# VH-VL binders against Probable molybdenum cofactor guanylyltransferase (mobA): the designs that were tried, part 31

Target 1, 202 residues: Probable molybdenum cofactor guanylyltransferase (mobA), of Natronomonas pharaonis (q3irt2)
Amino acid sequence: MGERTGVIVAGGQSTRMGDVDKTVVDVAGVPLVRRVANRLLAVVDHLVVNCRRDQQERLAAALEGLSPTFAVDEVPDRGPTAGIMTGLSTVETPYAAVVAADMPYLDPELLEYLFERADSHDAAVPRPEEWFEPLHAVYRPEPMAEACAEALEAADARIITPLSSLDHIVIERDAIVEHGSLRSFESVDTPEDLERARERLS
Below, E stands for the ipSAE of ESMFold2; O stands for the ipSAE of OpenDDE; V2 stands for 0.75 times the mean of E and O plus 0.25 times the DockQ between their complexes.

## First folded at step 19 (VH-VL; framework fv_belrestotug)

Design o4 (from n6 with heavy chain E105L, light chain S94K; at its last look DockQ between E and O 0.70; V2 from the best seeds 0.00; counts 0 for: pae E 8.2 > 2)
Fold by ESMFold2, look of step 19:
Structure o4 (fold): chain C 202 residues (1-202), chain A 120 residues (1-120), chain B 108 residues (1-108)
Amino acid sequence: as target 1 above (202 residues)
Amino acid sequence: QVQLVQSGAEVKKPGASVKVSCKASGYSFRSYYMHWVRQAPGQGLEWMGVINPSGGWTSYAQKFQGRVTLTRDTSTSTVYMELSSLRSEDTAVYYCARGGKYELLYFDYWGQGTTVTVSS
Amino acid sequence: EIVLTQSPGTLSLSPGERATLSCRASQSVRSTYLAWYQQKPGQAPRLLIYGASSLATGIPDRFSGSGSGTDFTLTISRLEPEDFAVYYCQQYWKSPWTFGGGTKVEIK
């Protein structure tokens, strides 16, 4: 119980689809990032958006009425570890969800479960298949931001590296399916993914 | 079936506050945005604000910012709208209206309305 | 704020006639973030059309919507006695969510 923050990581090269910033592309009439934000706001009280400077105006327009706080990466394209660090550095609540901007099927019930499991730990991180999903997880802001900073100083850009120094719980596939949906992790990365999302969410 | 039942009519003096309830049933209360809309006598519809009943996130129209507060009680599936510093111009019928599931969309179900009269 | 202008203010017609109601937005509602509502005296509004052209559940086929961007139309192909009411358009793209001023469809 208590206040919660959601951080959307919207910066970096993974948000490009050709010359287009996919975070603000319409998916059945709603910008991709807005679909993520709406679902996140079902679980959290405060919204933070991590982005590049050149995205801020477009993201502000796409998220009009949702009152986001922007956490801008002044050095762009340092990867997701830097985005997580920057986003979490603005968080004042005990726990924050960190989610990617390209996962429009975000499951609020799963996020609720992640907040519950993170209690008394530094992080709750899903592993639905082979890989951890660190951009679909709940963190204690200060320990995670510090771990990210240390990884970046060591020139280790792997997103998993900060977790090795945290008291974290891994949420495995069976628990994910029991408390939510695997569709939560489905991302929009290609034009084909975008077309499919438009059909599914129309 | 979806049902939104609002509290009864209120008569208030200028400067007072009013708190209107909207009890929801027949659907997953925590999954749908709830909006508030008012209609002054003989006038059109005016959006006031929205609340997500699960997390409690709110957003208000600028003209009501600082005077309107939306809250909820998830254990009773009820949303509350409180309007402070009432003026005679606040005399209206106040509606709660269900928005989209996890999305800020159009209003598919409406409460019956609550008449608030502000007079000296 | 997106201002919606409805025209005409009043439409006086007889049962069986075709009604055409217009709604114009001061700026784009992205594509089809527009809904239409019907309101009868003493009642709450009733959703008719969402997404500019999609018919809400339980609404008769004589109602249809069209348009995109800034210009939208509600059509009632053959007016029935129960269709004499006030009709509002509403955009749900940008906060604040705004309504048009209404078109009253009244019996001639």
Scores: ipSAE 0.022, ipTM 0.614, lowest interface PAE 8.2, mean pLDDT 88
Fold by OpenDDE, look of step 19:
Structure o4 (fold): chain C 202 residues (1-202), chain A 120 residues (1-120), chain B 108 residues (1-108)
Amino acid sequence: as target 1 above (202 residues)
Amino acid sequence: QVQLVQSGAEVKKPGASVKVSCKASGYSFRSYYMHWVRQAPGQGLEWMGVINPSGGWTSYAQKFQGRVTLTRDTSTSTVYMELSSLRSEDTAVYYCARGGKYELLYFDYWGQGTTVTVSS
Amino acid sequence: EIVLTQSPGTLSLSPGERATLSCRASQSVRSTYLAWYQQKPGQAPRLLIYGASSLATGIPDRFSGSGSGTDFTLTISRLEPEDFAVYYCQQYWKSPWTFGGGTKVEIK
């Protein structure tokens, strides 16, 4: 198998956290983004972090020792489609895993399976329920980045738009459960989520 | 029971290379980072580098950049540390140490150590 | 790099006494990413404490760790004969991973 890259999308506002950047909030003594990075880096060769300019310093501090490459959004708050585009534009490997910065339970075994299934396709995207998990998926960097760019130019920031234009395979619930855990997709969005995460990861 | 079993003692000439192995057992090999630490005679512990569970990512101490290479073989549950351009100062006991499960953390299990002697 | 300075270099005590070992960091160690190890002659190090204050599996509760920021302490409440060894602190937050110079706990 070829080299692989992990892309963490850490942009976005944490409105439910009281203007605190949730990506660097401690989860059982570890910054949330570092929990994600540690798991992601376990199965990839390179680490990229997409973020806003104002986040970069504290994310760098939170990820000290992992030596990630930062892909900074030129224009902030354009949504995850823009973040994915920016992150993937820096990737030179045949495939990259794209994950949100707020999913501390991401399962490296599931990511391995996604990389495997992505072979010969533009993307492998989980669909644990009725919706896709595009921020927990494997992509060919160039096709996805281009698709994102086109979507944004068309003033369509929905992440499903670029995904729909790609040759992608869907990883259904049964396969997800077989090769990973549904907990992989749980995010930390609220203080209650954070406390739950602290309890689970302590 | 977690076990890390390292290869035997090595005697090398200056300029040569040495490759030490660390065979792991008793746990999910594919889930843990592996570190290497050395200790010169009568000295303290010195971190050399780390390799991720998949084997595709490594990080080395700057002191060893360009001379150390970590690799791992999943089929044999073995991690390797190769150190090139050996010097007398490289005489030390070399340890493999298990890191965290999908985490870069402390070292909870250690190999028994491999003595590498570099002398002309 | 983060330099860890341990003190004292040597601590001479008798069995049954309390041992207090210090580890000072040149800069703040984030999120208590500090560990303590014990090493006896001819043996590999053994993990005692992680996360500054968490006791490793199988380690007697006479060992305890405390501290934050730049100052950390390993305490052995009542020394046993088998506790006479060299102790190292380690930070694993910032690369490179670094160890203190060690404190030798020897029998008086």
Scores: ipSAE 0.849, ipTM 0.941, lowest interface PAE 0.6, mean pLDDT 95
ESMFold2 (binder alone), look of step 19: mean pLDDT 93; pTM 0.947

Design o5 (from g1 with light chain T32Y; at its last look DockQ between E and O 0.05; V2 from the best seeds 0.00; counts 0 for: pae E 7.6 > 2, placed apart)
Fold by OpenDDE, look of step 19:
Structure o5 (fold): chain C 202 residues (1-202), chain A 120 residues (1-120), chain B 108 residues (1-108)
Amino acid sequence: as target 1 above (202 residues)
Amino acid sequence: QVQLVQSGAEVKKPGASVKVSCKASGYSFKSYYMHWVRQAPGQGLEWMGVINPRGGWTSYAQKFQGRVTLTRDTSTSTVYMELSSLRSEDTAVYYCARGGKYELEYFDYWGQGTTVTVSS
Amino acid sequence: EIVLTQSPGTLSLSPGERATLSCRASQSVRSYYLAWYQQKPGQAPRLLIYGASSLATGIPDRFSGSGSGTDFTLTISRLEPEDFAVYYCQQYWSSPWTFGGGTKVEIK
């Protein structure tokens, strides 16, 4: 199979955790983003981290030893669509996994399955329930980046917009459970989530 | 039972290359990072590098960059360490060590070691 | 790189005694990323402690680890004859992974 890239989207602000960047918050002794990176890196060949300029230094410190490539947003706070666009624009491999920085339980086996299913398509996107998980999906970098750019130019920051324009296959709940875990999509957004994560990962 | 079985002792001339193998068994090979560590006679442990479960990502100590190459073969559950441009100072016991499951962490299982002797 | 300095270089004790080994880091290391290993002559290292204080599977509870920041300690509460060996601390937080120089625990 061809080379793969993992893209971590970390540029979002954690409004629920005050002024603390949740991406580098300690989760059972490990920065949250590092747990994500370690799992993602298991199934890819290259690692890209999308973030704001002000995040880069502390993310670099949190990811010490992994030597990721940083894809910095020129304009901050444009939402995950902008982050995906920026991250994928740096990718040179045929496919890339895009994951949010706040999902420490991401399942590498599920990502492996997504890469396999993405073959000959622009994207493989999970739909564990009624909604898609576009920040836990595999994309062809160029088509998705372009679609994101067009959506943003149209002042539409919803990820569903660029996704809808791609040749994408949907990975339904049954397939997700067969090849991974629904826990893969659980995020750490609140202090309660953080405590739960610390308990689970201790 | 987790086992890491390394290839046999090697004797090489300066400037040559050596390729040591580490065959894994007793666990999900495709899920674990693998590290290499060497130990010169009477000396301490020295980390050389790591390879991810997929085998497409590696990280090496700066001291060995350009001379060391880690590879892995999922079909045979084997990891390889190739060291080129050998020097007398490369005389050591070389160990493969299992890292974490989808984690870059400590080394819980070690191979038995491979003695590499570099002598003119 | 993070340099780990172990002390003492050699520790001479008798069976039944308490052994205290020190590992000092040149900079702060997250506790989750500090391990201790035991190595006997002619053998590969064996994991004893991970995450500074977690006992590895199959390791007797006479071994314990503690510490944070730059100072870490391995304690053997009551030395057994089979505990006489070389002990290494290791950090795996920052690349390159580094080991201490080792402490040899020898029989008095």
Scores: ipSAE 0.918, ipTM 0.955, lowest interface PAE 0.5, mean pLDDT 95
Fold by ESMFold2, look of step 19:
Structure o5 (fold): chain C 202 residues (1-202), chain A 120 residues (1-120), chain B 108 residues (1-108)
Amino acid sequence: as target 1 above (202 residues)
Amino acid sequence: QVQLVQSGAEVKKPGASVKVSCKASGYSFKSYYMHWVRQAPGQGLEWMGVINPRGGWTSYAQKFQGRVTLTRDTSTSTVYMELSSLRSEDTAVYYCARGGKYELEYFDYWGQGTTVTVSS
Amino acid sequence: EIVLTQSPGTLSLSPGERATLSCRASQSVRSYYLAWYQQKPGQAPRLLIYGASSLATGIPDRFSGSGSGTDFTLTISRLEPEDFAVYYCQQYWSSPWTFGGGTKVEIK
């Protein structure tokens, strides 16, 4: 497998915790998004960050020294499907990982496995339980960005809709635990989650 | 081969302290959390606390706060658990247990246990 | 603090029978922050199941785990003589890490 890109989806309302942008909140001395970026950069060669324009300066500060490319949503808050589309539209490598900005336990070994399984397909998407994890997956950028654009123009912004038009491999729970950790999918959504992350990652 | 080797059994009087060692081998010592769990005779398992061996950060169960101290020596890959102001109810087997890599997870490897007996 | 309640306290069965052990959490541990351990007399606990349903290395596949949220089950599909032991569940979602009170599986 050739060069790789990692896309962090950091925009939208789901990245807020009350009146605070959780992507830049410190977790034991390291901003949340930087913890994700550090783990992602263990597996990829290029870093892209999708965000709203109002986040860009804060994210640039949090990611200082990591040389991210910013993929800014010109129309903010259109949901994760739009963020994936915008981020992947800037990618020129054959495959890209797409991860949420609030998953600081991102497992580099699992992500490596996802890149390997995506080869010769359009996507490798985990399903640790009933639901797919499309913000923790590897995609061929152009087909996925096109599928996202079509879903958005059809007024169906659900993230699962683009997958139905792709040649995708599903990574089930048993393969996930064999090649990584289920904690990879844990997000920081609440103040309790943040406190827990500070204890776990310090 | 992951191995956790604990120091030998101790007999103490009430009010004394005990320091139990746990020497790790067969893995990257600084990459995995180390937990301590005890088990009183005929009873279940009780979590005491955890240490991050890289930086020495610790977190303790509330009931042991102020009496337990976890430390480590990275040059010998050893974690130490010291419990002070011992009482008869501290009589137990004390285990060290390896947690997750950079993460606070389940315990995949356990030491053999160290029996601490507190008697008047 | 998340309290884990195991039931039954004691399960008396014969070799070859199916054992079903329950663990209920006082709060959600989401879908997978639960582990099961086996402990025989005079020995340290042994990890059986992690992530609610994932079999630990070297554990026979007659052991399985299931459940989510607050309700979890350990199943031994066909008891062997070596399976008579005490079984503990443990949550690792929220500090402090807590264990259930144990279920003793004993020979009938």
Scores: ipSAE 0.014, ipTM 0.527, lowest interface PAE 7.6, mean pLDDT 88
ESMFold2 (binder alone), look of step 19: mean pLDDT 93; pTM 0.947

Design o6 (from g1 with heavy chain R54K Y102W; at its last read DockQ between E and O 0.63; V2 from the best seeds 0.00; counts 0 for: pae E 5.9 > 2)
Fold by OpenDDE, last read:
Structure o6 (fold): chain C 202 residues (1-202), chain A 120 residues (1-120), chain B 108 residues (1-108)
Amino acid sequence: as target 1 above (202 residues)
Amino acid sequence: QVQLVQSGAEVKKPGASVKVSCKASGYSFKSYYMHWVRQAPGQGLEWMGVINPKGGWTSYAQKFQGRVTLTRDTSTSTVYMELSSLRSEDTAVYYCARGGKWELEYFDYWGQGTTVTVSS
Amino acid sequence: EIVLTQSPGTLSLSPGERATLSCRASQSVRSTYLAWYQQKPGQAPRLLIYGASSLATGIPDRFSGSGSGTDFTLTISRLEPEDFAVYYCQQYWSSPWTFGGGTKVEIK
C-alpha cells in the first residue's frame, strides 16, 4: 500500500457560527475538525490542514497531539479551490484525500475505497447524488494543484473546473453505499446540524 | 470477544534490539489505533507510542524517539513494537493496548504484557 | 507535556468505606479525554472510566468519575474486597499520552 496524505480544508470558505469558527466548535466534547482529523488520519500517513492565518492557532490547539502540517493560504477567503491548491501543494505522496473540515461522520472505509479506485487516475470523486463531492475525494496532488491554479487564474473558483481537467473516475451512489455510508458527506453548517451531531455522537 | 495476545518474554543484552508482537482478534483490526505502554518493576505506566489503523502514521514519546518503531500487518492482525539500543532501564513489562475506532481515544483492551529483561 | 499528579500515593481503607482519588493536571485537559484505569498485581490495566465521567462497559456503578479542567476525581462509593488495587488516571488529549503516578488503595 502506497504512502498517502490527508488534507483538511478548513479555510477555503467562511465557516462561522456567530463569532465562533465552526471548525473548532465542540461536537459532543470534541472539536469538529478533530473528529474529521481522527477519522482521516486512520487511513493516511500524513496530515495537512489548510486554513487562514487567523485560524491556525486555534486549529493547532484543537488538533493538539496530532501534529498536522499547516498549509496557510496567502490570500484568505478565495474559496475551497484555493484551499485545495494550497493544501495539495505541500503534499509529497502519490495520492491525497481532500476533505472539508465540517464532516464529522467521515467514513474511513469509504476513503479507503476512494484511494483504491483512484489508482492510475488523477482523481476519484464521489457523486452520491446529482452533484460531485470534490471536498471528499482523492487526488494526485500535482495535477490537481496545477488545475486549481489555472482555474483561479481564469477567475473561475468553482471546484468542478479543475476537476473536469483531470483524468477522474466517478464513484456513483451504489458503489458509495456498498463500500461506505452516505453520512460521510453530511456537514455541520447550522446550529441545528450541530445539535443533531451532538445528539448522534454523544 | 476482543483479544490481544502478545509474544513471550525476552532476555536481551545492553545495546541489542527487541521486537514484541501483539496479535489481535475478535474485532475489526483495520479500524482501531494501537498503543504501546510499558511498566518498569514497581513503577507506573509509561506511554511509548501509537500507530494508526493503516499502519503508516505513528507518534512516539520523545523519550523513545529514534529507538522505537511501531509497525502493523493487516493480513495477520498483528502489531509490532521494536526497541533498539536497549539499556538496563528498559527492563519492564510491555503492553499493547487497543485505542479508539477511527479515533485516538482511551485504551479499552490490553494485551497480557511481555516481560523484557535487559542485563549484561 | 501534561503532567498528571495523583493523590494520595497510598490510600488505606476498609471494605465498605468510600474512596476518593484525585488526579491533578499541570494544565487544562478536556474532560472527554481523561480516563481512569485499575491494575491488580500481575495483571494488565483495566479501563474504568473514560471521558472523565463515563463508566466503561462491565464496570460496577460503585465507580464514578468527575471533574474538569485540571482537577479530576475517581470515587468508589463502597469499597469491595476486589477493589484494592492501583489506580491510574490518563489524559489522551495531547501528546505524549501521560499517566498519573498512581494511587494504591490498600486494606487498612
Scores: ipSAE 0.906, ipTM 0.953, lowest interface PAE 0.5, mean pLDDT 95
Fold by ESMFold2, last read:
Structure o6 (fold): chain C 202 residues (1-202), chain A 120 residues (1-120), chain B 108 residues (1-108)
Amino acid sequence: as target 1 above (202 residues)
Amino acid sequence: QVQLVQSGAEVKKPGASVKVSCKASGYSFKSYYMHWVRQAPGQGLEWMGVINPKGGWTSYAQKFQGRVTLTRDTSTSTVYMELSSLRSEDTAVYYCARGGKWELEYFDYWGQGTTVTVSS
Amino acid sequence: EIVLTQSPGTLSLSPGERATLSCRASQSVRSTYLAWYQQKPGQAPRLLIYGASSLATGIPDRFSGSGSGTDFTLTISRLEPEDFAVYYCQQYWSSPWTFGGGTKVEIK
């Protein structure tokens, strides 16, 4: 099997901008999720997309030619912890990157660094400011999927709770800037963000 | 100042293999996808496949699956296209072409082309 | 696979005339995942238009592109002698990244 997997978490409430599924909205002629996938494929061998059932056909169309595997949430809308669990449960490589579907500036050099730092640990998770970025991180699939499952069973859906039970390394802002770009964490959440992304990437 | 310089013309017999090189200069080699396209005499353009030089990820047109292999050597900024089990219909000019930075898109720079002739 | 059909196969025109070249995709190329290339004998193709309508660097503004989805057009507003060549459209939405069969623009 290949050495690395990339998991794009595309499901859940955060993927909408009004009634529009933002994961397939064009950013300078390229669907948002495809920009993420193109950058992720620079450092991984396999692509997994976690999504709701109703997104699968649209995401497959947006990712045509990239050979994604889909990890569909059996129970939709349980939040990002469930999406991470579902995506990582399909991974057979020793490590996987987990990234949100709305980060069109995803930095392959930073991801490479995260894979390197995750070695010998269960996770490498950036903290560019005061918050961890669990949807821009590298995990050992089985420990993280199990930790997510335990958090969900305990009715604690906070995305950071699984990390407390893992051997994880935190990548602080100075290391992030040294090995990549803070822009890697910028997401498209609003029409203003979308317009900005269209200008930057055109 | 972007340049893609390909290896010279080759004459091969049916059943042989050919390996064409494409050396890149004037840009960040590992950041751009590299594509391969061929053109048989008097015919149009045919896409063969793509490689990401950083991680080595590849994707091939189904027609060439199992016969074409794209590889790279990051130390020399060179991409290679190997086509095996050659037939007379593989006679063509083979081009490398640069895609987008971290993006699978159109081809803004092309190599000069390498003529491969397959003749009994 | 997305098939691109270019028409006409050959376009015979005089210098100074307007050339209109058509490219039709068998299915949508996600609005504007369409490029145009010019190729002269013995040379590699040259990018003219990307994103269906964006002019590539160094290309004269007599070239323009339009269209979306399945129907695309390359226009040369006033043919110059150096514009007599073969023109290819290419979609880059769905693998394989197919090309059209070409339109030869030749001098009448």
Scores: ipSAE 0.082, ipTM 0.665, lowest interface PAE 5.9, mean pLDDT 89
ESMFold2, look of step 19: ipSAE 0.027; ipTM 0.609
ESMFold2 (binder alone), look of step 19: mean pLDDT 92; pTM 0.943
OpenDDE, look of step 19: ipSAE 0.887; ipTM 0.945
ESMFold2, fold request of step 21: ipSAE 0.035, 0.032, 0.055; ipTM 0.630, 0.624, 0.648
ESMFold2 (binder alone), fold request of step 21: mean pLDDT 92, 92, 92; pTM 0.941, 0.939, 0.939
OpenDDE, fold request of step 21: ipSAE 0.904, 0.900, 0.897; ipTM 0.952, 0.951, 0.951
ESMFold2, last read: ipSAE 0.079, 0.042; ipTM 0.673, 0.638
ESMFold2 (binder alone), last read: mean pLDDT 92, 92, 92; pTM 0.937, 0.940, 0.942
OpenDDE, last read: ipSAE 0.901, 0.898; ipTM 0.952, 0.951

